# Ledger of designs, part 6: VH-VL binders against Cytochrome c oxidase assembly factor 8 (COA8)

Target 1, 167 residues: Cytochrome c oxidase assembly factor 8 (COA8), of Homo sapiens (Human) (q96il0)
Amino acid sequence: APERGAERRDTAPSGVSRFCPPRKSCHDWIGPPDKYSNLRPVHFYIPENESPLEQKLRKLRQETQEWNQQFWANQNLTFSKEKEEFIHSRLKTKGLGLRTESGQKATLNAEEMADFYKEFLSKNFQKHMYYNRDWYKRNFAITFFMGKVALERIWNKLKQKQKKRSN

## First folded at step 1 (VH-VL)

Design K02 (framework fv_cofetuzumab)
Fold by ESMFold2-Fast, scan of step 1:
Structure K02 (fold): chain C 167 residues (1-167), chain A 121 residues (1-121), chain B 111 residues (1-111)
Amino acid sequence: as target 1 above (167 residues)
Amino acid sequence: QVQLVQSGPEVKKPGASVKVSCKASGYTFTDYAVHWVRQAPGKRLEWIGVINAGYGDTYNNQDFKGRVTMTRDTSASTAYMELSRLRSEDTAVYYCAREGLYDSYYAMDYWGQGTSVTVSS
Amino acid sequence: EIVLTQSPATLSLSPGERATLSCRASQSVSYSGESYMHWYQQKPGQAPRLLIYDASNRATGIPARFSGSGSGTDFTLTISSLEPEDFAVYYCQQSSEYPLTFGGGTKLEIK
């Protein structure tokens, strides 16, 4: 059975820099979800004959992954922290204890939590708008370069086919 | 010429806080993580936590939960570790150490000289 | 957390002898052919110095007499022929899981 201890080091908000996939892989390897971002990091396979264009695409995908991991790790930590603060504040205001008699964490009902979600969305509207804009720009660039790599591969295959046919 | 230079010794009363600095030179600060490790007199090395100097994200050992804060200043190439609500058992030498983030082994290859922190009444 | 046990706690030898230091982990620190175990040397009043990383790789500037071996849970640091400057405390450290942990150390002293 494979030992997964090294993968558990994905505990920082950005897990990408310390992600440790199986070495000597001939394929991209997808790791477990990062604890903070809840996104699965990808370790990209580097072929021996990687073209400059393929390298540019891979680095763009890696940089986009790091950016995305950092954004969602920070967002999820902020959400969790503010959610806990909101719950504690509202329970205190109501004169309620933070725990039930069984020791279980006291919770707010769905209607009360709706206030938090509305405030959180409103507060983060501009931030999410900028994230979405950048996300679209990055995916457009990746798609564009994927198209260029595909054309390069077709051209190289045609050249190899011509060479084999001795035209 | 890689160097990590730490701030000078500190003497604190129980309940106070201490902030230790670690100034890096001779390498690209943001390509490395900075670990904090302490050693009480005659005891083993104890890991406190790590900060990614590039992104600023941290992971703290749960034994120090709620008391340790790690930060860095990329323009000054300096990492900081602040320990609050000090106890006599926090008396130790505190070290910063570098770890590579990309295409490097996961070991602490360069260490600061250490900062002695004494907590006494 | 992963607990590292070093043995012996103290090893008394003379210059020119072979030293063998052991480090045992409470669970495997190996993954995909790599072992995330490192060895450090510490002299009194000094910061630790990296000797061996990833079980068997010698760090920059470390003499050839130092070698590391092992995988899984059992690791060994060997000094083939002790020099006077080698009498120090040696620590193993795992980087397989957070929190990072160190062994209790082996003190190498002159007989």
Scores: ipSAE 0.000, ipTM 0.467, lowest interface PAE 18.1, mean pLDDT 80

Design K03 (framework fv_cofetuzumab)
Fold by ESMFold2-Fast, scan of step 1:
Parts: sequence; structure tokens; C-alpha cells
Structure K03 (fold): chain C 167 residues (1-167), chain A 121 residues (1-121), chain B 111 residues (1-111)
Amino acid sequence: as target 1 above (167 residues)
Amino acid sequence: QVQLVQSGPEVKKPGASVKVSCKASGYTFTSYAVHWVRQAPGKRLEWIGVINAYSGNTYNNQDFKGRVTMTRDTSASTAYMELSRLRSEDTAVYYCARGYDEFSGWYFDVWGQGTSVTVSS
Amino acid sequence: EIVLTQSPATLSLSPGERATLSCRASESVDSYGYSFMHWYQQKPGQAPRLLIYAASNRATGIPARFSGSGSGTDFTLTISSLEPEDFAVYYCQQSYELPYTFGGGTKLEIK
């Protein structure tokens, strides 16, 4: 049962397949896409001998993941809502129905959609600017702590070498 | 130099087991994962699974239905893949490869030379 | 599992020409600002060699003529000016979801 052969992707009663990380996972594993952000969560590996510095790095990565998921969930919902409102408004203005003769959703041409994208980007410029700024700050911090963790590991190996030599 | 050196070619009968070794050198063995990938003649690469060299924990592709066992020996810096209940369709070159997972996901930067496994009567 | 479709299956070109190889994923392989798509080169009788990781990052020792691009489901490997040594089979690989999967390969052959 606890063997890899007994662990399969689970499925909900609705028929949705889901990825499940191994029970004895020792590395980062990637889950299914979040419904709203469309980003896959990473289940971060926690070493048995995790140092306080390694824990700080892992928590920073987890917090950055959560922050990123929240930002994109909000953006995707806002984009989808405003896009649908724009399409419905324009189709009504053109005297067209919401569906084609084949029953497919009616769509606007690239020229008309360009108007929406330009307006959406202009409206959300400040949000995207702040996101990019914070994204760079977070990745800089993660890179910095990765460097600190690497140095700590080098130092610990040197300490172990000296300890073994004295024995 | 960083390298993975695999054991020599094997010829097995259907129903037998084969165990391929992969000896690492030139890097800290326990700092990386070891992946196993196979390629049947003229076919695409197929991912078999992965073992964490530090902990010994594994994740196996379900297509191998409990026939694959991955192990490692940290003292010898060697990883092993054993495939049981061999079939003709298991005839392939088996590769070990070093994987590293940090933000960008696991990719295989160093590969073993490959071990040819032929399953025939 | 994520299915990777490479096209064309075979690409016949001459040295000096530009090669463009495509890899399409059955679902997005993007997460946390990264694309979990990688490219390998394989010559007959040899193990694969890493060329590009995370869609666009050139591996150590790989010539500048190799470049990767794309995001989401559509990825491209470009060789700006083919050298004789570049005629090989190229595979894309995703590490977004377990099991990891490879494309069917594109064989680059001399015209």
C-alpha cells in the first residue's frame, strides 16, 4: 500500500484527476494547477536536519509562491470578468447575438480585442508595475539566501572534516 | 570531472530481473537526485523514475507497475535500478542521469553512457 | 500525463541554414515565472546531451547558435546557423508534472 505502485493520482467523484506527491517524497513536487491562479503549487521538501537558515529560505519560497498565486488569481478573475463584459457590450452594440449559428460563443475580431487589451493594460499598469517590483525583490532575497545556505553547507563540511581529522 | 558510469550490457530471458548500476564521481553524490530513463531501439526516451541520493526516497512511473526498484549506496556513490518480470518490450538502453530541482524544475545535466539490456529467449 | 508533440518528425536542411524545431505540450508547463521545458540533443550510440533548460537558458558549454523560446504550451528550439555536428535527434522534456515526459523527437538530417 505505501509503495509507489499503490499510490496513484487520485480522482474526485466529478472525474477530475489530481496529482498526489509520493508519501515518502524527499524533493519538491508539483501539484495540479490552482483553479483561479492557474499556477501549480510546489510541495517543498523539508530535510531532517534543516538549519534555521534553510528553514528561512524554504519559508521565503513558500511565501513567495502564495503571494504569486494570490496575485495571479486576482488578475485572471479580473481579466476574465472584464473581457466577458467588453465582448458582451460590443456584440450588443453591433446588433449580434452572444452565440454563432453553430452554437459557439460569438467573438470579436483582433482589431476590436486590441482595444480591450490596450485599455486593460493601461488600467492595470500600476498593479503590474508593483507586481514586477515585488517579484524582483522576492527573487533577489531568495537568491541571497540560497547563497547563504550554500556557504553554510561549505562551512559545515569544513567543520566535519576537522572533527574527523581530530579523531 | 563530473561523470556517471554505468554497468555493462545484459542479456536476460523473459521473466528474469536485471539490476543496472550507476556510479557517480566528481560531485557530492547526496546533493543531487538520480533519474532513470530508457530508450527502446528507434523509440523516444521514456522516464522510469527518480531516487533522492540523500534520503533514498523514490518516485516511480506507474507504467512500470511495481516492477521497478531503485536503491542507492551513499558509501559507494552508486545508484541502482532493478527491473523485474522482464518482457521483450523491456529491450532498451537504460540511462541514469543527474537531476537538480531548484525553481526551474528537474532537468538532466549529466548522463551515464547507457546500459544495453536485451530480453530474448 | 502531459503529452509532448514535436514537429516536424524529420527536418532536412543544409549547413548554414536556420533550424526551427517545435514542441507542443497538452497543457501549460509554466509555474512561478518559469517554464518547465527542456531540450536535449542525441547522436547515434550516445546518451542525450542537455542543450536548454527552463525554456530559454543555455546549458554550460552549449554554443550560442542554440536558443530556446516559448511559454505555456508552445516551445521552440532554434539553431541560427547549422554546423555539420548539429545533425542529430532533438527531444523536448517537461518537468512540470510527474511522470516526466519526452517528446517523440525531431531528426535533423542533411538535405
Scores: ipSAE 0.000, ipTM 0.463, lowest interface PAE 16.8, mean pLDDT 79

Design N01 (framework fv_ebronucimab)
Fold by ESMFold2-Fast, scan of step 1:
Structure N01 (fold): chain C 167 residues (1-167), chain A 120 residues (1-120), chain B 111 residues (1-111)
Amino acid sequence: as target 1 above (167 residues)
Amino acid sequence: EVQLVESGGGLVQPGRSLRLSCAASGFTFDDYAMNWVRQAPGKGLEWVSGISWNSGSISYADSVQGRFTISRDNGKNSLYLQMNSLRAEDTALYFCAKDLYGEWSAFDIWGQGTMVTVSS
Amino acid sequence: QSELTQPRSVSGSPGQSVTISCTGTSSDVGGYNYVHWYQQHPGKAPKLLISDVSKRPSGVPDRFSGSKSGNTASLTISGLQAEDEADYYCSSYAGSYTEYVFGTGTDVTVL
């Protein structure tokens, strides 16, 4: 079957910032789930008269999206690789092959996998703690700039209405 | 088995309306953008309309803008094309086509098409 | 809308190589690496042959290859075979206006 989601040869490896919505679109566009991160990328609409403040907000959101995509893509690949290595090691220790008698991929039950999950969480505790810290910092900054942009838009709208009335 | 089956074509008079359907099977329909592509008898391919997986993004060729409406029902694995104010120039075989990687990609799966003839 | 320009017909003998050009503008073929090729036998639906300029889908022989230079994309069929006799269409992402634009089509005859 074809791979899930949009993947393009001329996009960055993450694929996030290269989607192009229809020209008549006045909204942000949400893409299909990324194959590796399992997160949907957002392509941000760029207004014709984008202010420096609006540009700063957009770039911050784009940079945060790329950071988030990279983190989860790497985390998911690491998890999958280590899970497979753990299962292989345990099956070998038990004298079992990698495939069942029916030819399906052999696996461990939930209790047997508990050791892997505990080890993985312990090993990645600091990494996840730093991710959460950075996630909150980034979202605080985005919220702050969203507020500033909202105030700028209100101010500009009021100024424009006054100018139209004076004519 | 991955399959797209179009239906709803037929003979219709100019100025009337017609609704095409496309039934999808063998893949997760709501993961992919869907498109309508037409081909007039003896002529080349022309992209008509496209719709994203969640109906959040919809586009039309200039020749059908304002007359045709694309829609989808993910619960029924179905794509639709409502054609209003039909013209003789709309006479064509209408194909349903699936985006390979979700959106903006090549069309990897095509139906066999349903024939629309607009004539008096 | 505007179509991408292809030659109307190309012919060759079995075992030869033929190349089909697909010429657009900087707003479609020249602006993006989203050029695709389709093969259509008489009475059948189109089949995807090449995606994203040069990528072959599973099941497509490696004698089919694609390339792009500036505003022109090319499909090359090496070791031409009788079953390659068909119509070939290029397409490109056309930017924010239309999404997709198809080429005028090329009839390949194997003599």
Scores: ipSAE 0.000, ipTM 0.463, lowest interface PAE 18.8, mean pLDDT 80

Design N02 (framework fv_ebronucimab)
Fold by ESMFold2-Fast, scan of step 1:
Structure N02 (fold): chain C 167 residues (1-167), chain A 119 residues (1-119), chain B 111 residues (1-111)
Amino acid sequence: as target 1 above (167 residues)
Amino acid sequence: EVQLVESGGGLVQPGRSLRLSCAASGFTFDDYAMNWVRQAPGKGLEWVSGISWNSGSISYADSVQGRFTISRDNGKNSLYLQMNSLRAEDTALYFCAKDYEFGSAFDIWGQGTMVTVSS
Amino acid sequence: QSELTQPRSVSGSPGQSVTISCTGTSSDVGGYDYVHWYQQHPGKAPKLLISDVSKRPSGVPDRFSGSKSGNTASLTISGLQAEDEADYYCSSYAGSDTFYVFGTGTDVTVL
């Protein structure tokens, strides 16, 4: 099975950190980095009278965050697992211990690690290509909806000017 | 030769416990994650539990969470599955399986040990 | 708890080619390149045929090949032989909350 940390208490099933934003926050809140993905989760503030367009943008941003969290949690787990197993296997082949005299993890030199990095990049090349493609597609969609929300906000400001003149 | 041999299966009444063992040989046991996979008679494969090379990471299928405990003894080249609160639905052939090339698949399987939960 | 959909059975004649599909979601087959295929003869343990979508382990004939497109992975057996008559299972990594999920299995018959 893939190595899974025993501690899941602070994360959601998809790797999103569970955190408590300040009470009655009026702004988005950024949490600490998730231990698996190393990405900071964002808790999105839901304004009173959120428009359907604003809701769609928020949901798209939340979905993109979940997608990124899952991708990087998986990549970091796979990289860490394979790296440790590679180092462990090579050290055993040499008859060396897993720890140095200082108690630090024994490691391979850069030359020996080059084979691992080359193999890992080769194995994951297509996956990283598809990730970048999807990431750009999602950011394009987010930018598009951000533009639509900005136009809606401009219109609302114009309407508020009208109401102030009426009152 | 690389091989895994399961043992400990048998007939057991619902609500009781059973412990399975898997003996590994022909490879460096403590370099690989290990898994239990089961197959009910005439049915497909179901992953049950997995444990990393150093026991630092353990996971279970939802169907067995809280009832089964996976463990390993690297000094004895052995994998274990402690099964508590057994149900009729746990009746299956239980396979021991080794992760392939740093955990991407299961390359070595035992022949399985049959567990029958019946009154 | 198998979640990946496979056809119940496929059949072919010796020397022909057959393909088995394995359909999941963006959270398993579509989300990762960790799709594997196993062959199981009656009364025997499963044997790894293909790992990581398309990689053949040592000793597996090159007539077995794997591929993936979107949420569907495929196993192709070319030059079908009598000894290929068996059950075939796909599996995928399904994220840290599910880990591994197997397919429903496909019975391959050589006529």
Scores: ipSAE 0.000, ipTM 0.458, lowest interface PAE 19.2, mean pLDDT 79

Design N03 (framework fv_ebronucimab)
Fold by ESMFold2-Fast, scan of step 1:
Structure N03 (fold): chain C 167 residues (1-167), chain A 122 residues (1-122), chain B 111 residues (1-111)
Amino acid sequence: as target 1 above (167 residues)
Amino acid sequence: EVQLVESGGGLVQPGRSLRLSCAASGFTFDDYAMNWVRQAPGKGLEWVSGISWNSGYISYADSVQGRFTISRDNGKNSLYLQMNSLRAEDTALYFCAKGDYSELYPDAFDIWGQGTMVTVSS
Amino acid sequence: QSELTQPRSVSGSPGQSVTISCTGTSSDVGGYNYVHWYQQHPGKAPKLLISDVSERPSGVPDRFSGSKSGNTASLTISGLQAEDEADYYCSSYAGSYTLYVFGTGTDVTVL
């Protein structure tokens, strides 16, 4: 097979979920929650006369969304896998099967799961700390640029008002 | 004790392919994102590609996109770079570098290999 | 191909302080605290000196310090020693599909 045959149809450089927004949208569209990250993706509308400042804000928001989606999709997958491995290990230690007599998946009580949650949080403490740090930094930057865009839009409205009065 | 060792470099003709390997030891390989960084003779550093701990997220520099493929085998503690359609400008020392996080984030590279030299020449 | 601007060379005598600048834009150095510094001796692999603007890894002397103001990050080497003669590179986050952009590199000479 050729080199292009190694490419997957579903492969995305950032790993962000894709969705189909409504045609001819003139505003941002919010999609359904992603299966893996459980976050709602935003499809950003691009105005024809987008200013450099507006483009910068949009790209910053898009980049932040992609990083956020990537983090939570991976985190949720890791949590689910490690949780199942922990449950299976504990059931094996007890001499119990993976299924109950009724055919349902065997589970552990809250007291038994406390050890897993404590271990998972401890193991992932640094990871979540870095995520929170980066998430707040990104949101402060977005808020700052949102303020700049708002001031630019106010100034543009004032300029348009003056042009209407002079004509 | 903590080491990354690259191999697979050599002299190759333009348009041909070459596969680089990086063997990790002294740390839990599958807990970290891994990266390839290159340095042309007498020039600076250029990030080439990165891969998350579980190969769930992969990214490439524009200069190699569509030609290079990064992969990893956590069971063998190894990182790979398949380089296709090689060009003269791909001539460089290729370093394997460890991120400090499992996800593919733009965090610092705390461990580097010694590099393997790739020379693309006729 | 690097987008971050560093001086080509900086020189000093033993015991002096030298500062290396790394200038980008508000979309990289100015927008995020993913600024890292690496030291590279001739024929050797790069070594991490400073991560996340100002954090020193274990084993790096406190005479190496990092800071950032606006779109410019700085690496300061106080009490310059002969062993500090090396190339120094900064790096920063560059975008959603391009994770890293490196600086042009600075050659530090100890006279």
Scores: ipSAE 0.000, ipTM 0.468, lowest interface PAE 19.0, mean pLDDT 81

Design N04 (framework fv_ebronucimab)
Fold by ESMFold2-Fast, scan of step 1:
Structure N04 (fold): chain C 167 residues (1-167), chain A 119 residues (1-119), chain B 111 residues (1-111)
Amino acid sequence: as target 1 above (167 residues)
Amino acid sequence: EVQLVESGGGLVQPGRSLRLSCAASGFTFDDYAMNWVRQAPGKGLEWVSGISWDSGSISYADSVQGRFTISRDNGKNSLYLQMNSLRAEDTALYFCAKDSGWYEYFDYWGQGTMVTVSS
Amino acid sequence: QSELTQPRSVSGSPGQSVTISCTGTSSDVGAYNYVHWYQQHPGKAPKLLISDVSKRPSGVPDRFSGSKSGNTASLTISGLQAEDEADYYCQSYAGSYTDYVFGTGTDVTVL
């Protein structure tokens, strides 16, 4: 999804989402949980000398993260919506109001909620299977490109070592 | 008696904005989800947007996603629809509809407010 | 978002029965008993006619009845009267995409 935070047009370039300390490889940053998906976003480190292959891997990981964030945001919304719908339906069936005498929302006990969880899991089984299939495909692609990047880095190190020897 | 009264409709040019309001009475407004439904002249009903009792869950039809914003003010018993980047295809009678609970069915409807998007 | 499929029109004579189908998918009509029907007379707001597949609200005559089989819900109007001439819309919980989806609508003509 596009960045949702407003930025000043003249914001300093130093206001980046990553940190690269000296003497260490730069690391990805992990943010706070997204309010909708409950997943922590990863802000990917961009190397100064990023190869086209490394860029392709990073883009694939970013796109997979965005897809995953959207899926779980929608799933959590659906869960919350259906949970409240279930609670309202059961309260209506019992002849109870939506709020207690103190004005708080009325709730169901754990035994009654077990029916909802069973039903929710059952009817979302196919949706989760499609998610798992797509998740598997995306992770296979990521693993494949990670392998290519690793081989590229090994090759580059061998080239550097050979040039430096200069026999 | 439950009443829903829409207002804010009118003639607007393409690309402009318009804000619709719905004044609710006769029920505890903050206990129910609220919805906007539209109907183009001579056409069928199209659900536009819905909002839960606490504004914690909001949904939009694909046709308006990113252009329309639903909101509510429980202290004023009012529902709103902010419509940006209006298109000729948005021309319709816009109904305010009360959910029977949360994402159940629409037990009460207003009379609608006409939005015409034309140059 | 895909609409639920209804016939464009049905016609009948007074006293006859007509049935309007509403066809969706396994993720909406087929998945839940959350199919509702609305009646709209020309120039008027829609009115809830049937909720939760087959439940009639207070004030709705018993000649209106609803049912569901698989991915298709049906509204049956028995003893058709001139005042039943209107547009009828089904609505379902949208399942895995948006919260609600309406049918394409059916024009009922009483001849």
Scores: ipSAE 0.000, ipTM 0.451, lowest interface PAE 19.7, mean pLDDT 80

Design N05 (framework fv_ebronucimab)
Fold by ESMFold2-Fast, scan of step 1:
Structure N05 (fold): chain C 167 residues (1-167), chain A 123 residues (1-123), chain B 111 residues (1-111)
Amino acid sequence: as target 1 above (167 residues)
Amino acid sequence: EVQLVESGGGLVQPGRSLRLSCAASGFTFDDYGMNWVRQAPGKGLEWVSGISWNSGDISYADSVQGRFTISRDNGKNSLYLQMNSLRAEDTALYFCAKEGFYDLLSGYYFDYWGQGTMVTVSS
Amino acid sequence: QSELTQPRSVSGSPGQSVTISCTGTSSDVGGYNYVHWYQQHPGKAPKLLISDVSKRPSGVPDRFSGSKSGNTASLTISGLQAEDEADYYCSSYAGSYTGWVFGTGTDVTVL
């Protein structure tokens, strides 16, 4: 139905795509680029014997992906909306229609669009700086927990070796 | 050879429940995902629900979400579909379908299908 | 309901070639190589005809071939025969909570 398509494929507020990878997979699955964020979603493999620490790492990676998807979906939608508004406003000021005589969308020349790009980048400078800061913080945390998981696995292997030797 | 035999269909009144079964043979049942696909009389195919080899991943079409429950019993080589709050638009031939082997480059094709079991929802 | 667009019907004469299109979006047909084709004769269950865009299962004649370009997958039947008269459905992994979607189906008539 149209309603199903609109909800699943055109619902901008969701920002984060849900997807179902192949069911029998022993590794992470990478999907197509999200319609809004242009980033490929990753479905993380869940080991059968996942420890609480491994679960915490996986959830942190999932949360970071969701945060990243939301940021870029919102950024791309804002860019597209403001770009169209800028073009529409400039064409109206010139007394031009929104479509060419051939039926294509009327566009502005490169010099006029340069004004928009400069304004957009300047307006969003602080937002991008905060994104970069948070991106590095999140990756540091992920690396830290990866280290903890590695140490846990080494300890468990040593424990198993000791157990095998005694019986 | 691979065989899938559906059962449990019949005539049922709107708002009631029905449980479909699919008996599988000729392959290692617990190695493959299983699906239910339906076809209303004179209409096209509609995917209904799917379940992974270990029941760890289950999904439903929007039209049946919250009303239907898919399950499997690997010890009995059987797939089930519990259908609650049935509607006239659920009237269809229900097929049991087996997933093929999959990896990163291949997956989700239905290599074998049963003959189907007819579910008619009418007053 | 089905999510992928196919022509309602296609017809041809014996020995000719016919092509059936299956159009989706970048989130299904365009996003994955998990596009499959099924053949259904009247009163019978569907049968897998092509898997993973272009792979032929054992027992399927070489005259059936599949391809994909962008958001459109195609099934081509060369040397059309009377027994090819059937309904043909495409299917794709959807990359959403649905998982799988079928095409609207195409009735192939041999004249």
Scores: ipSAE 0.000, ipTM 0.465, lowest interface PAE 17.9, mean pLDDT 79

Design N06 (framework fv_ebronucimab)
Fold by ESMFold2-Fast, scan of step 1:
Structure N06 (fold): chain C 167 residues (1-167), chain A 121 residues (1-121), chain B 111 residues (1-111)
Amino acid sequence: as target 1 above (167 residues)
Amino acid sequence: EVQLVESGGGLVQPGRSLRLSCAASGFTFDDYAMNWVRQAPGKGLEWVSGISYNSGSISYADSVQGRFTISRDNGKNSLYLQMNSLRAEDTALYFCARDLEYYDSGAFDIWGQGTMVTVSS
Amino acid sequence: QSELTQPRSVSGSPGQSVTISCTGTSSDVGYYNYVHWYQQHPGKAPKLLISDVSKRPSGVPDRFSGSKSGNTASLTISGLQAEDEADYYCSSYAGSWTDYVFGTGTDVTVL
């Protein structure tokens, strides 16, 4: 019961610590890898004098991070879900328990898992291709806005210098 | 056009067997996972069984495990459900459903119209 | 198998917004982002409305939206229309030996 029945209840984690940057930070903060996506989150610092264009860039980067985190969290959960169900199905079909005699989780050999991996990769090929397309589009947009912010800063400095020379 | 058509339903006595079929057309059948979902008269939806594109992964709801067998024939664009040891509580409209390939999250984007299975004396 | 909890019935007038909740546990809705919504008109097969909590399939109006907070997912129908009168079901990946669990269903009535 504990060996096999407990496996059914192990899908919900308890006691999760949340990423929280230091209160007095004046810089961007990089956290530990997220449990689900395995990607490190970035908490962006917001300066008091942020321009509208700088705000657009920051929000675009935050939105891209959220999109990326959700994609990989979903992908990793899908992989884990399908792998676990495949293994459980095959072990039950063979009349085998979910635990070995030593109490370790029972697994299928590499040959038995080959069909699962082939299926998973084949089924997710198009999804990964569209992810890459969207990833490039998002990075292009971020680079474009970074360029605009850089030009805005250069223009403001040139404007300051020329105005001071005229006075 | 994309469609799924179920067949094989009917009136059957408790303890007997029945085999359902689902014919797929309008898409590449062997690129999708397929599922059976049932709905008892006046009740909600219940997932019954699922099968991967190459039959490498198969799963069942606890209520049918050991009694039902899902299978597919990709050469015939067909999905099957072999139902053994039928019980009154298996009485339902049985839907054939295609898994949503692009998101691959268990969403069922194409459904058949269903075939009625009545288990009664 | 255990079902996700939905209200039995929700009603509204044309043009109003209605929200349907779908409550599970920390092992399904609270754990996974694999929550889907289906619309079923009387005598018809279900139709996929929302996938992965908030994604709309092609052809679904933007007045249908989904969200999730903790163990509860929600479907919101804004600008309610007469043709929205139907049964709505949520579903979630449940792990274990059962891949998916459906909600108890909600009957939406347009008054």
Scores: ipSAE 0.000, ipTM 0.456, lowest interface PAE 18.2, mean pLDDT 79

